VHH binders against q9p7j3. Designs and how they scored, part 66

Target 1, 174 residues: q9p7j3
Amino acid sequence: MILPLFPETQVHVFVYENVSNCAAIHEQLISQNPIYDYAFLDAATILYKKQVYSAIIRALEDRRDEQMKTKTIHSEVILSLSPKTEISSAFRQFSMTKKSKNIVVVKIDSKLTEEEEFERLDKLVEGNRVEFSDEELQKLIDFKVLKKNYKLDPSTLENPLASILSSIALRGYS
Below, E stands for the ipSAE of ESMFold2; O stands for the ipSAE of OpenDDE; V2 stands for 0.75 times the mean of E and O plus 0.25 times the DockQ between their complexes.

## First folded at step 4 (VHH)

Design m1 (framework vhh_6qgx_2; at its last look DockQ between E and O 0.61; V2 from the best seeds 0.00; counts 0 for: pae O 8.5 > 2, unsure alone 61.7 < 65)
Fold by OpenDDE, look of step 9:
Structure m1 (fold): chain B 174 residues (1-174), chain A 122 residues (1-122)
Amino acid sequence: as target 1 above (174 residues)
Amino acid sequence: QVQLVESGGGLVQAGGSLRLSCAASGRTFSDYTMAWFRRAPGKEREFVAAITWSGDSTFYTDSVKGRFTISRDHAKNTVSLQMNSLRPEDTAVYYCAAESYDFGTPSEYDYWGQGTRVTVSA
């Protein structure tokens, strides 16, 4: 897909459930295998599409403004999900782990169609692709983790999206 | 801004053991995933082992599993590679590397050591 504010940047987002090889993917990321040039997120930490898009947009804005805090756009997406400024914290909060079961995969600057990118990614991920939708994400979310990551309380839980987006947008401004 | 210095390399007979150490400068050691790489003569640099910033996870290339152990000491800002049951094919220059983030996307490690040579004779 193309984001209106970044028409020159093609973005794809995929959701996988029941992934059996997260540990293997994790290892490949650690080993810096360039084939795995994606942002791998733990789906347990993602509640809304807009959450992901907001992070993507924030990362792209950071890149545009030459204010990236991380080395790559994909790592910046992970950082952008977090209300915290620490990179390690953000990764611990939102990044796929070897124990993850469900994941959200983001590709920035794709040169392929969504279907082509899926075919490529499908060779790397052993799981079931599901629709990238709020409905599907809500089935995968761990609310305990979500509440912890964004410090949600009963008042903000009435509209978690607003709180999440504010946290993303205001990171580094508190 | 992080400097890495390897030590512990040397000549060892097949079946022997070596312990490599990497000393990291800076105050943010705990923010870095640490790894060991190696480059054998005539070959490309390859991943050997990594340990997460928290130390709770380790990863190894298949050829060293069961023989090599990576560990880190946050108090000393060091990462170590215990190499047991060494084989001639383990002969290489071993490099310490640090990355301020992991698991998100592949990239070059942020910092590299100068390397320490390990030679395993038959």
Scores: ipSAE 0.013, ipTM 0.263, lowest interface PAE 8.5, mean pLDDT 90
Fold by ESMFold2-Fast, scan of step 4:
Structure m1 (fold): chain B 174 residues (1-174), chain A 122 residues (1-122)
Amino acid sequence: as target 1 above (174 residues)
Amino acid sequence: QVQLVESGGGLVQAGGSLRLSCAASGRTFSDYTMAWFRRAPGKEREFVAAITWSGDSTFYTDSVKGRFTISRDHAKNTVSLQMNSLRPEDTAVYYCAAESYDFGTPSEYDYWGQGTRVTVSA
């Protein structure tokens, strides 16, 4: 995917369901295996493609403006999903855990093509790859998790998109 | 700000045991993932073991599984590495490391100790 404001930045987003090896992936992340240089999100926290894109755009804007709060662009994507500028809380809210069953994987600044990244990730993730689409994401979301992470009230649950996007875009300004 | 100080290194015969300790100051370590890394002379640093801030889950590199045990004491703000059945190839400087966020990306250990030397003789 090409982002209009960042046309030279390669962005790839992958969705996997029924992942059986999240504990093994987490072990590789803990040990700093460079092959695993991605952002691994729990799909239970992601409802829309625009939610992920908004976080990516915010992270890229913060990198461009030399205002990143974390050390890597992938960490900044995870932070940018959160309505608050608290790194530990953002990671607790959105990251894959050893108990995750469905994940969203983000790669920024890949030197590989999308197909080459698919080939690499399919070897690392033991699950079923599905399309990065609102339809597939809606099958994997946990609405209780979403409500808690974005502090949604009953009046916004029917159409949460605008509230979520505003939370991401206005993080740190309210 | 976090400061890490390792202790417990020394010389030991193959098959012996050592217990390394890492004392932390500056902040409560219950909010940090703690890890041990090692570096043998002329080689790159490698991961040995970790204990996560979330649920105290433990991870080990394959070569030390079943021989090494990582643990932490929240009240004393320390992490320990119990090393049993030591081998000459375990000879290295052992480093304690810490990070405050976990899971979603490769760990970015922000804080490192100065290291403690372990020598295992044949």
Scores: ipSAE 0.590, ipTM 0.821, lowest interface PAE 1.0, mean pLDDT 86
Fold by ESMFold2, look of step 9:
Structure m1 (fold): chain B 174 residues (1-174), chain A 122 residues (1-122)
Amino acid sequence: as target 1 above (174 residues)
Amino acid sequence: QVQLVESGGGLVQAGGSLRLSCAASGRTFSDYTMAWFRRAPGKEREFVAAITWSGDSTFYTDSVKGRFTISRDHAKNTVSLQMNSLRPEDTAVYYCAAESYDFGTPSEYDYWGQGTRVTVSA
């Protein structure tokens, strides 16, 4: 897919449930295997498609404006999910870990179709691909984690989307 | 910031053992995934071993599995690489490296030591 504000940038997002090899994927990330150049997110932290797209857009805007704080566009997406500027905290809160069960995987600057990228990724991830949709994400979210990550209280939990998107857009300005 | 200093390199005969040590200074070491890399003469730097920031997982390149053991001591801010059954192809400069934030993307080791030379003679 192509985001309207970034017409030359192809982005793919995949969701996997019941992933059995997050520890093996983590090993490949630690050893810097370039085949694994994606952003691997813990799906327990993602409730909406717009949450992911807003983080991607923020990362792409920061790249365009030479304001990136991390070394790659994929690591910048992970930072961009966070309401705070602390890089280590963002990664601990949103990244896949060896204990994750469900993941969201983002590829930016892809030169492949969605199906071609899926075929490559499916060789790396041992799990069930599900649709990237609000319906599927809602099955995988941990609301306690979401509430903590975005400091949602009872008054904002009725409409958490606006609070979450504002946190992503305003990071570093509040 | 973290500064890393390796020690323990030297010359050994094949089949021998060495223990490398990496001392960290500055902030607490417990938040960093630590790794050893090596650079053989005429080759690019390659991954050898890593230990997670929690210390509960270790990783090794295939050629060293069963022979090398990585460990860390949070109280002393050190990481060590016990190298047993050394082979001539293990000859390299060994570098300690650290990174603190890349769990969901390929790691980017921001902090590097100066290296310690290991020579394994036939």
Scores: ipSAE 0.279, ipTM 0.687, lowest interface PAE 3.8, mean pLDDT 86
ESMFold2 (binder alone), look of step 9: mean pLDDT 78; pTM 0.805

Design m10 (framework vhh_6qgx_2; at its last look DockQ between E and O 0.04; V2 from the best seeds 0.00; counts 0 for: pae E 19.1 > 2, placed apart)
Fold by ESMFold2-Fast, scan of step 4:
Structure m10 (fold): chain B 174 residues (1-174), chain A 122 residues (1-122)
Amino acid sequence: as target 1 above (174 residues)
Amino acid sequence: QVQLVESGGGLVQAGGSLRLSCAASGRTFSDYTMAWFRRAPGKEREFVAAITDSGRSTFYTDSVKGRFTISRDHAKNTVSLQMNSLRPEDTAVYYCAAESYDWGTPSEYDYWGQGTRVTVSA
């Protein structure tokens, strides 16, 4: 997919339902296996395609401006989903856990084509790949988790998109 | 200042045992995943073992499974690696590392010790 502000950056986003091997994936992440160089998100936290793209754009802006708070672009994407600048809190809020059932996987700066990334990732994730679309994401979201992560009050629940995007864009102002 | 200090390294004969310890100072690591890495002469750093913040899960590289045991003591802010049935190929400098809770990307281990040398003679 193409990002207007970063047209030369290769970005791929994958969605998997009914994943049975999150514990095994977590094991590979802990051991720093370079084959698993992706951002693995819990789909319970993602409602819109624009939510993911806004976090990616923020992370790429922070990398361009030498203002990254984490060590990798994929970690910076996870941080950028959070309305706060606390790294450990952001990862607890948005990351896949060994108990996750549905995941969103982000790849930035791939050395492979999109088709090759699909083939590779389908071998690493034991689940059903579905389309990265608002329709599919809305089947996997947990609104209680979303409300907690973005501190949504009842007045914003009717249309949370603007609030979520503002939270991502305005993070980091002291 | 946050510091990780390793101890327990030394020279041992093949088939022997060593216990490495890592003492953390400057903050508590109760919310951190703790790990051991090693770097053998002429090789790159490799993962050895890790223990989660809760202590409920442990992870090992295949070559040490069944021989090494990682454990932690939250009250003493320490992590230990019990190394049994040592082999000459276990010869390396062993490093203690700590990572804040992070499940979604390959672990980046924010804090590292200076290392302790382990030499296993044939």
Scores: ipSAE 0.465, ipTM 0.782, lowest interface PAE 1.8, mean pLDDT 87
Fold by OpenDDE, look of step 9:
Structure m10 (fold): chain B 174 residues (1-174), chain A 122 residues (1-122)
Amino acid sequence: as target 1 above (174 residues)
Amino acid sequence: QVQLVESGGGLVQAGGSLRLSCAASGRTFSDYTMAWFRRAPGKEREFVAAITDSGRSTFYTDSVKGRFTISRDHAKNTVSLQMNSLRPEDTAVYYCAAESYDWGTPSEYDYWGQGTRVTVSA
C-alpha cells in the first residue's frame, strides 16, 4: 500500500498466527540475514491497524527529517511503537521473540506488490496468514502486555486507541 | 559506550587453527549479544557466529559449523572464536560486534571492533 503522506514509499503489513519458527526467524535476525529485512512484531502487543500505521508514519517522518534513532527503518518502526525512547526497551516491548506465536510483519520500501511480497515472506514464516484488521488483531492481543506497554488504566481502556496514538506521537516530548 | 578490540589474527596454513579474541569495555558486557563477522577480499561482510548475552545459545553460518566455536568469558569481558580446520576461503578480516538486546534486526549491531586479519594459505 501507499501512504498518502509518503507516496514514494510502498508499505506492506502482514499478520501471521500460529507461527512455529519464530526462533528460527530470530536467529536469522541475529545473523543479520538481509532476506529478513522486515520489522517483526509480536502480535500480542498490537491492538489496532492505526497503531501500526502510526508507528510506520512516525518512523518515516523520522527518516525524512534525518532524526532516526535506530540504524534501519524497520527498527525505527519498532521504536516508534514504544512510548519509551530506549531502543532496547522498545524491542523488548514490541519485537517478536523466539517464543512468539503470532506476529505482525512490516515491510518498508517494498519494490514488490503485496502478493509478491507475501510469496516472498511466506517462505520465511511458517504460520497461517490472517487479515490485517482490527478484528483479527484483537483476537491476538494480550491486554496485560498492552496495558503494561502503554501504561493504560481503567479510564484509558475505554478508548485505548487514543492513548496509544498519543503515546506514539509524543514519544520524546515528555 | 562499548569499545571492542579484536586480537589473534594472523597467517595460518590450511587445516590449521586460530583463536580470535575480542575484549569489550564497559560494565554491561553480560547484557550484550556478541558476534563475529568477516569480510573477505572483494566480498561483502557476512555473519560468522553469535552468542547470546547469557551464553546459552550460539549461532553459526553454515560454512563454519563444526569448525568454529564461539564462546564468552563474562569475568574477562571477552568473546572468543576458536577456528579449527581453517580453509583458504576463511581468509578475511574478522570483526567483533555487540548488540545491546537480543531482538536484533539486520545491520542493527551497536558496536564494532576494528577487525583482525586472518589469512589461510593453501
Scores: ipSAE 0.032, ipTM 0.453, lowest interface PAE 3.6, mean pLDDT 90
Fold by ESMFold2, look of step 9:
Formats: C-alpha cells, sequence, structure tokens
Structure m10 (fold): chain B 174 residues (1-174), chain A 122 residues (1-122)
C-alpha cells in the first residue's frame, strides 16, 4: 500500500499468530542480517491498524525532516510507537522478543507487491498469517501491556485510540 | 537471470588490505539489496556486510566494523568490499549475494556468487 502523504513509498503490514521461531528471528535481527529488514513488533502491544499507521507516518516524517534517531526506517517505526524518545525502552516495550507469540511485521520502501513480499516473509516466519485488521488485532492484544505502555487511565477507556495517537504524534513534549 | 561474479580475493599478510568486487551479469541490480557473506572452512556462511538498493544505508557485523567498507556503483553494476587491517580470522570464501523478487518463489530469490577465497597469513 501507498500512504497518501508519502506517494513514492510502498508499505506492507502483515500479522502472524502462533509464531514458533521468534527466537531465531531475533538472533537474525541482532546480527543485522539484511534479509530481515522489517520492523518486527509484538502484537501484544498493538490494538489498532491506525496505531501502526501513525507510527509509520511519524517515522517517515522524521526521515523526510532528517530527524530520525535510529539507523533504519524500520527501527524508527518501533521508536515511533513509543510516547517517549528513549530508544532502548521503546524496543523493550514494542519490539518482538524471543518470547513473543504473535507479531506484526512492517515493510517500508517495498519494491514488491503485497503477495510477493508475503512470499518472502513467509519463508522467514513460522506462524499463521491473519488479516491486518482491528478485529484480528483485538484478539492478540494484551490490554495490561497497552495501558502500561501508553499510561492510559479510566478516563480514556471509551476512546483509547485518540489518547494513543496523541502520544505518538506528541512524542518529545513530555 | 542474474549471475554474480566475485573477484579480488587472494593471499595477504595480516594487517594488509584487499578489495573484493562483485559484478552482476544480465540485468542491472539497482533494485537489489546486496550483501557479502563469508564461509570459513568447516563453518556456516555468516553475514559480513550489506548495502541497500539505494546505497544510502550500510550494515556490518561487529567483527569487521571500522575495518571493512561496502560500497556500490550503479553505473558499473558492481558492489565492492574494501577490507583493511585484515586478520587471520578473516580467512574465508567470500560470497556476494543479491535479493531479487523477479526470479520466482521466495526460496529462489537468493542469488549467490561462486565465491572468492581470501587467505590471511599470520
Amino acid sequence: as target 1 above (174 residues)
Amino acid sequence: QVQLVESGGGLVQAGGSLRLSCAASGRTFSDYTMAWFRRAPGKEREFVAAITDSGRSTFYTDSVKGRFTISRDHAKNTVSLQMNSLRPEDTAVYYCAAESYDWGTPSEYDYWGQGTRVTVSA
């Protein structure tokens, strides 16, 4: 897919459940293997499609404005999910870990169709692809983690999306 | 179809330098992420360095950072690995690799050269 604000940038997002090889993927990410040049997110931290799109847009804006704090656009997406600017805490909170069971995978600057990118990714991930949709994401979320990551309180329970999106957009002002 | 051909390997004394080159035959590889891997005798291939299709981002394994530099020249359709301050543990066959979605299933997108041997004598 092409985001309206960044018409030259093709983006794909995939969701996998019941992933059995997160530890192996994690080792490849640590070794900086370019075949694994994706953002691998823990699905327990993602409630909405718009949460992911907002992080992608923020990362692309920071790239355009030469304000990225991390070395790659994919690592910048992980940082951009966080309400704070500390890189290590953002990765600890949002990135796939060796213990993750469900993941959201983002590819930015793809030169492939969605199905072609899926074919490559499916070779790397041992799990079951599900639709990138609010319905599927809500099955995989851990609400305790979500509330902790974004410091949600009872006043935001009816519309947590607005609070989450504000946190992403206003990062650096707290 | 893309064929990758490495060159520039050889025997070198520790502390010395070599420059490896990888030429692609057939189609241009401007759209490809290009990488160097190496295989020491009796070991698995390991990642050494990569350069994105745009050429704007490079990545290195920790053991070569500061000593090796990957670069690409789109006009010459080549990717190079400048290896400085070589050590005996850098001894390996070095492979150039490319990712291409043009060539079928995901298992067939990985193109590898036949390798060029680098031997670093103590």
Scores: ipSAE 0.000, ipTM 0.098, lowest interface PAE 19.1, mean pLDDT 81
ESMFold2 (binder alone), look of step 9: mean pLDDT 80; pTM 0.823

Design m11 (framework vhh_5j56_2)
Fold by ESMFold2-Fast, scan of step 4:
Structure m11 (fold): chain B 174 residues (1-174), chain A 126 residues (1-126)
Amino acid sequence: as target 1 above (174 residues)
Amino acid sequence: QVQLVESGGGLVQPGGSLRLSCVASGFTFSYPSDYAIGWFRQAPGKEREGLSSITSSRGDSTSYSDSVKGRFTISRDNAKNTVYLQMNSLKPEDTAVYYCAAESYDWGTPSEYDYWGQGTQVTVSS
């Protein structure tokens, strides 16, 4: 993926459904195993490709401006999905849990091709890869989770894209 | 192997102080998940009671039960993977086995404590 203003930054996004080993992955993440240095998101929280891209761009901007609040670019992506600047809350809201069944995985600064990253992730994730597309994401979203995370009312929930993107862009500045 | 180990219990006189430690191994209190660590106690013939929790690796979210509020303080040392419970103004009714527990988060549901230590005995008597 080629991002405006960050054309030298290698970005890959993968979507997996029916993942059976989320508890094992979660244990590896909390033990800080460096092979798991990715942003692991619960697909129940992601409705649009633009939602993920906006969080990635915000994280890259914060890194560029020396304003990261977290220790890694991948944790900064997770934080950047949240409308708040509370790190613990953002991870609770958007990161994969032991009970997750569908996940979105983001890799930034990859020195590998998309295919090579997929081969690596295929060894870590016991699930079915699907296309990173709005169509596939809409099959995996939980609208109750989305509504809670972005504080959406019924009228906004029918077309939430602008509200979600605004929440990401205006994080801590509402 | 994931485990929590409590230490720092013992015998103390009424009005005294103790500091309990809870050391985590097999996981860390950092990205991507901020484990919440809670302190609990159970005295013979009584139900297990929640006392205090700390929910952020930065130590910015704490809670206390009414029975210990103002007397007990929870804190975190992320470099040592350790959570502390500072207990001041101890009373005979604080006599119990003290446990630490770590919770994992789940979407929209109350957190459940997944990992428990074996406990450390605190006795408050003359």
Scores: ipSAE 0.000, ipTM 0.168, lowest interface PAE 13.7, mean pLDDT 80

Design m12 (framework vhh_7n9e_1)
Fold by ESMFold2-Fast, scan of step 4:
Formats: structure tokens, C-alpha cells, sequence
Structure m12 (fold): chain B 174 residues (1-174), chain A 122 residues (1-122)
């Protein structure tokens, strides 16, 4: 995919369910293996495609403006999902953990095609690929986690999209 | 802003053990992924081990895996490296480093300590 404000930036998003090797992947991330240079998100925290794209756009804007708070564009995507500016808090809220079962994987600035990234990730992730769609994400979300992460009340839960996108876009303005 | 001070180094015989400590000052220790690195004479810095802010995940360089154990005590703002079955090639200045997110690269740490010397005699 291409983004209108960032047409030269390659963006790929993948969704995996029933992942059995999250502990091994997490160990590779801590060991800083460059093969694992992706944003690995817990799918329990993601309800909409627009949620992911909004975080990507915010991260790319911060990189463009030389205002990144983290060292990599992929960690900046994870931070950008959070309504807070606290890096550790954002990672606790949205990152894949050793106990995660379903994940969303983001790759920015890939020199590979989407198909080539799929081939690469399928070797790293022991799970089932599913379509990156609102329908599939809605099967994997944990609404209790979503409510907590975005501080949603009962009225907002009926249509949380606008509140979530506002939280992502206005991080640092509130 | 966290300040890091390493201790526990010294001279030890091959096959021996040492426990290194890294004391952090400030109220942010539990927010950082912590690392141990080392630098031997005439060599560049190399990554040794890492531990996430919560302690849930650890990782080790292949050269030390099975011999070294990284741990942390967030209540005491202290990082540890238990080194067992030491080899002469483990001789180096050992330093701890802090990074403000769950993972990163060793060369891009936010904060570095000054190090503690470990010498392993044959």
C-alpha cells in the first residue's frame, strides 16, 4: 500500500492467528536480530485497519518532522497507538508478548514486495495468515483491553472508531 | 534520566563465577529495557544479554548462553549478571545500558554506564 502523504513509503501489514512461537519471536526482538525488524503488535489491541494506519501516519509524520521519540520507525508505530507519550506504557499496552496468540505485523520501508515479505514472515511466524481486514480484526480483539487502553466509556464503545483515531492523532496535544 | 553504576568485577580463575550489579539512580528504572555489554582490549563493544522492563523476557549472545544469567530487581533499581564457568575470553570491561522501549539495538542505547573490569586468568 501507498499513503497519499507518503507515496514513496512502502507499507505492509500482516495478521496472524493462533501463533505458537510468540516467546521465541520476543526473544529475537530482545536480542535485536535485524531479521525481526517489524512492529509486532498484539491483535487483542487492534479493532480497525484505520487504527493501524493512523498510527503509521503519525509515526511517519514524526519521522518527517524529526520528532521521533523512539529509535526506529517500527517502535514509533507502537508508541503512536498509545494516547500517552510514555514509551514503556505504550509497549506494555500494544506490543506482542510471550503470551500473545494473535498478532499484527507492520513493515515500513521494505525493499521487498508484499509477497516477498509474506514469504519471509511465514518462516518467522508459526501461525495462520488471515486477511488484514476489519472483519478479521474483530474476531481477534479483546474489548476489555481496548476499553482500558483508550479509556472508553459505555457510550463510546458503541462506536469507538472516532475516539480511537482522535487519541492517536492528538497524542501530545492533550 | 537514569544514571548507571556497575560493580562486582575483579580477577577470577577460569571456571569461576562472578556476579555483576548495575545500580540505577532515578525513578525510571522499571521503564527501561536493560542490557549488559562488554569490550575486550583491542575489540569493539559487543552485546552480552538483555532483559525487558518487566523481566518477562531475556536474551543472550551465543558465546555466553547457558553460562550467564541476567536478572533485575525493580524494587531495588538494580540489574544483575550472574557469570558462571568463566573463560579467559570473557575478559573485558562490562557495562550496563538502558533503553526506553521494549527492544532496540545495542549501539543505540539511551544511557550507558562506565563499566566494571572482569579479568579471567587461565
Amino acid sequence: as target 1 above (174 residues)
Amino acid sequence: DVQLVESGGGLVQAGGSLRLSCAASGRTFSDYTMYWGRQAPGKGREWVSGITWSGDSTAYASSVKGRFTISRDNAKNTLYLQMNNLKPEDTALYYCAAESYDWGTPSEYDYWGQGTQVTVSS
Scores: ipSAE 0.006, ipTM 0.335, lowest interface PAE 9.7, mean pLDDT 83

Design m13 (framework vhh_7yz9_2)
Fold by ESMFold2-Fast, scan of step 4:
Structure m13 (fold): chain B 174 residues (1-174), chain A 121 residues (1-121)
Amino acid sequence: as target 1 above (174 residues)
Amino acid sequence: QWQLVESGGGLVQAGGSLRLSCTASGRTFSDYTMGWYRQTAGNEREWVAFITWGGSTTYADSVKGRFTISRDNAKNTVYLQMNSLKPEDTAVYYCAAESYDWGTPSEYDYWGQGTPVTVSS
């Protein structure tokens, strides 16, 4: 994927359903194993491709401007999904947990080819890879979780895209 | 091996000021985002302010303009300057160091023991 404002930055996004080894992956993330240097998101929190891209763009803008609040670009993507600049809260809301079943995985600035990243992740994640598309994401979303994370009213739940994107873009400007 | 120790709490009148300090021992915290949280009886810990390893700061709306967070990496210390204190600021204040690698900081945050702050009306 090529981002117009960051054309030199390589971005890969992968979606896995029915993942059976989330507890093992979570353990590797805690141990800071460098082969797991990805943003691992709970798919229950992601409704649109644009939601993920908006968080990636915000994280890249913060890195460019030397305004990152976290240590890594992948952690910054997770933070950037949250409507508030509260790091622990963002990770509780959006990161995969030991109990997650479906995940979205983001890789920025890969040292590997796309094909090598696919091969590596398929060995790390015990689940079924599906297309990164709005159609597939809508099968995995939990609207209770989405409503809670973005504080959506019933009126905004019918068309939440604009509300979600503005929350990501205006984070910290209250 | 690694410990955070808070100091500087106490009793102060409304409109007064206090400066809290948090010193890390056992290793440097230069690679960590440092934060202050507070907790009142019966409630979960509430975030107050963060400062990243690069020095960027963020504040909860309730304290914005009154509190200032800063750090001195050479002294392994983070500070919270609290001005124009209100009775609603009465709480136990906690220092936290958060490792923000690979998405699980909340499970391996390092916390201090807390320092009580009481603001009389």
Scores: ipSAE 0.000, ipTM 0.178, lowest interface PAE 10.4, mean pLDDT 81

Design m14 (framework vhh_6qgx_2; at its last look DockQ between E and O 0.10; V2 from the best seeds 0.00; counts 0 for: pae O 10.6 > 2, unsure alone 63.0 < 65, placed apart)
Fold by OpenDDE, look of step 9:
Structure m14 (fold): chain B 174 residues (1-174), chain A 122 residues (1-122)
Amino acid sequence: as target 1 above (174 residues)
Amino acid sequence: QVQLVESGGGLVQAGGSLRLSCAASGRTFSDYTMAWFRRAPGKEREFVAAITWSGDSTFYTDSVKGRFTISRDHAKNTVSLQMNSLRPEDTAVYYCAAEDYDWGTPSDYDYWGQGTRVTVSA
C-alpha cells in the first residue's frame, strides 16, 4: 500500500488472530533480530484502521522532520499510537506482549509486494491471518484496554475514533 | 515489586575472571527478562547482557561477546554474569536489571540493583 502523503514509502499491515508464538516473537524482538523488523502491535489495543494509519503517518512525519523519538520507524509507529510521550509507556500500552493472542503487524519501507511480504511474515507468525478491516479489528479489541489507553469517557465513547485520532495527533502538544 | 541485589564484584587483574550474581525477590522471577548493565567512570550506563524470561535467548553488547556469559537459575531466582578475559575497559559499576516487557533499552527496565563495583587492573 502507498500512502498519498508518502508516495515513496510502501506500507503493509497484517492482522493475525490466535497467534501461538507471541512469546517467541517477543524474544526475537528484544534480541533485535533483523528478520523481525516490523511493528508488532497487540490487536486488543487497536479499534480502527484509521488509528493504525494515523500512527503510521505520524511516525513518517516524524522521520521526515527528523523528529523521531525512537530508534526505528517501527518503534516510532508504536510510540505514535500513544497519547503519552514516554516510549516505555507506549510500548506497554500498544506493543505485542509475550501473552498476546491477536496482533497487528506493520511493515514500513517494504521492498516487497503485499503477498510477498505476507509469505515472509507468515514464516514468523504462527496464527491465522484475517482481513485488516474495522470489522475484524472490532472482534479483537479489548475496550477496557482501549478506554484506559486513550482515557475515553462516556462522552468520547460515542465516537472513539475522533478522540483516538486527536490523542495521536496532539501527543506532546498538551 | 522486585528487589535486586548484586554481588561478586571486586578487584581483578587483566585477563582474569569474575562472576557476578544478582538475587531477585518475588515469586514471579520467571516472568522477567534479566539484564546486566555497567557504568564506567565518566561514562553513561550501557547495556552489557540480557537473558529472556524463558531463558531461551541471550544477547550481548559487542565488546563483551565471547568473553561474558549471562545465565539464570529459576530455582534460586538468580541471574549471573561470568566475565572472562577481563580488560581494564571493563572497569565499571555493574547493575542488575529486570523487566517483564523488555525491548532491550536501558530506560525500559523496571527494577534495578544497587550495583557492584568491578575493577580490572592493567
Scores: ipSAE 0.007, ipTM 0.252, lowest interface PAE 10.6, mean pLDDT 90
Fold by ESMFold2-Fast, scan of step 4:
Structure m14 (fold): chain B 174 residues (1-174), chain A 122 residues (1-122)
Amino acid sequence: as target 1 above (174 residues)
Amino acid sequence: QVQLVESGGGLVQAGGSLRLSCAASGRTFSDYTMAWFRRAPGKEREFVAAITWSGDSTFYTDSVKGRFTISRDHAKNTVSLQMNSLRPEDTAVYYCAAEDYDWGTPSDYDYWGQGTRVTVSA
């Protein structure tokens, strides 16, 4: 995917359900295995494609402006999903865990084609790849997690998209 | 705001043992993964071992499995690396590292110690 403000930046997003090896992936992340250079999100936290794209755009804007709060573009994507600038809190809210069953994986600055990333990532993730679409994401979301992460009230839940996107775009409160 | 200080390095003969310690100050280990890395002369820094706070899960690079043991002391806020059956190829400066978030992306280890030198003679 090409982003209008970042046409030279390669972006790929993948969704996996029924993942059985999250603990093994975590081991590779801890050891800094460069093959695992992705952002691994818990799909329970993601409701819309636009939610992920907004976080990616915010991370790329912060990198462009030399305002990143984290050391890597992938960690900046995870931070950018949060309405706050606290790194530890954002990672607890949105990252894959050992108990995750469904995940969203983001790759930025890929030197590979989307098909090559699919082939590579399908070997690393023991689960079923599904389409990155609002329909598939809505099957995997946990609304209690979403409500807690974005501080949604009953009136906001009628149309959570605008609230979520505003939270991502306006992160950096103080 | 974590400061890491390594100790326990030295000179030892092949087949010997050393215990490295890393003391953390500024904050407790509650949400940190602690790791040991090493850099041999003329080589890049490599991962050695890690221990997670939440599960006390331990991870080792293949070349040290069965010889090295990583452990932590919650009361002293320290992590230790017990190195047994040392080989000349284990000669390196050993670094303690910590990170506040260990999920979602490859660990970038926000905090590093200054290193402690280990020399293993044949």
Scores: ipSAE 0.525, ipTM 0.800, lowest interface PAE 1.3, mean pLDDT 86
Fold by ESMFold2, look of step 9:
Structure m14 (fold): chain B 174 residues (1-174), chain A 122 residues (1-122)
Amino acid sequence: as target 1 above (174 residues)
Amino acid sequence: QVQLVESGGGLVQAGGSLRLSCAASGRTFSDYTMAWFRRAPGKEREFVAAITWSGDSTFYTDSVKGRFTISRDHAKNTVSLQMNSLRPEDTAVYYCAAEDYDWGTPSDYDYWGQGTRVTVSA
C-alpha cells in the first residue's frame, strides 16, 4: 500500500499466528542477514491496524524531517510504537522475541507488490498468515501487555484506541 | 559511549591458530550483544560470530562452525574469538562490533572497532 502523505513509499504489513521459528528468525537478525530486513513485532502488543499505521507514519515523518533516532526505518517503526523516547525500552516492549508466538511484520520502501513480498517473507516465517485486520489482531493481543505498554486506565479499556494513538503522536511533546 | 579495541591479529600458516580479543571501554559490557565480522579483499563484510547478553547464546556463520569459538570475560570487559584450523580463505580484517537495543530488526551493531588483520598463508 501507499500512504497518502508518502506517495512514493510502498508499505506492506503481514500478520502471522502460531509462529514456530521466532528463535531462528532472531538468530538471522543477530547475524545481520539482509534477507530479514523487516520490522518484526510481537503481535501480543498490537490491538489495532491504526496503531501500526500511526507508528509507520510517525517513523516516515521523522525520516522526512531528518529526526530519526534509530539507524533504519524499520527500527524507527519499533521505536515509534512507544509512548516514550527510550530506544532500548521500546524494542524490549514491542519487538518479536525468540519466545513470541504471533507476529506482525512491516516492510517499508518495498519495490514489490503485496503478494510478491509475501512470497519472499513466507520463506522466512514458519507460521499461518492471517488478515491484517482489527478482528484478527484482537485475537492475538495480550491486554496485560497493552495496558502496561501504554499505561492504560483499567476503566478505559472498552475502547483504548484514542489513548494509544495520542501516545504515539505526542511522544516527545508531553 | 562504547569504544572497542581489537588485538591478536597477525600472520599464521594454514592449520594454525590465533586468538582475537576485543576490549570494551567504560560501560557495563553485560548489556551488549558482541560480534565479530570480517572483510576479505574485494568482498563485502560478513558475519562471523556473536555472543549475547550474559553469554547465554552463541551464533556462528556456517563456514567457521567447529573451528572458531566466541567467548567473553565479564571481569575484563572483553570478548574473544578463538580461531583454530585456519585456512587461507579466513584471511581478512576482523572487526569487533556491538549493539545495545535492536531486537526486532536486523542487528545494527552501532559500535565498531578499527579491525585487526589476519593473514593465513598456504
Scores: ipSAE 0.043, ipTM 0.554, lowest interface PAE 6.4, mean pLDDT 85
ESMFold2 (binder alone), look of step 9: mean pLDDT 79; pTM 0.806

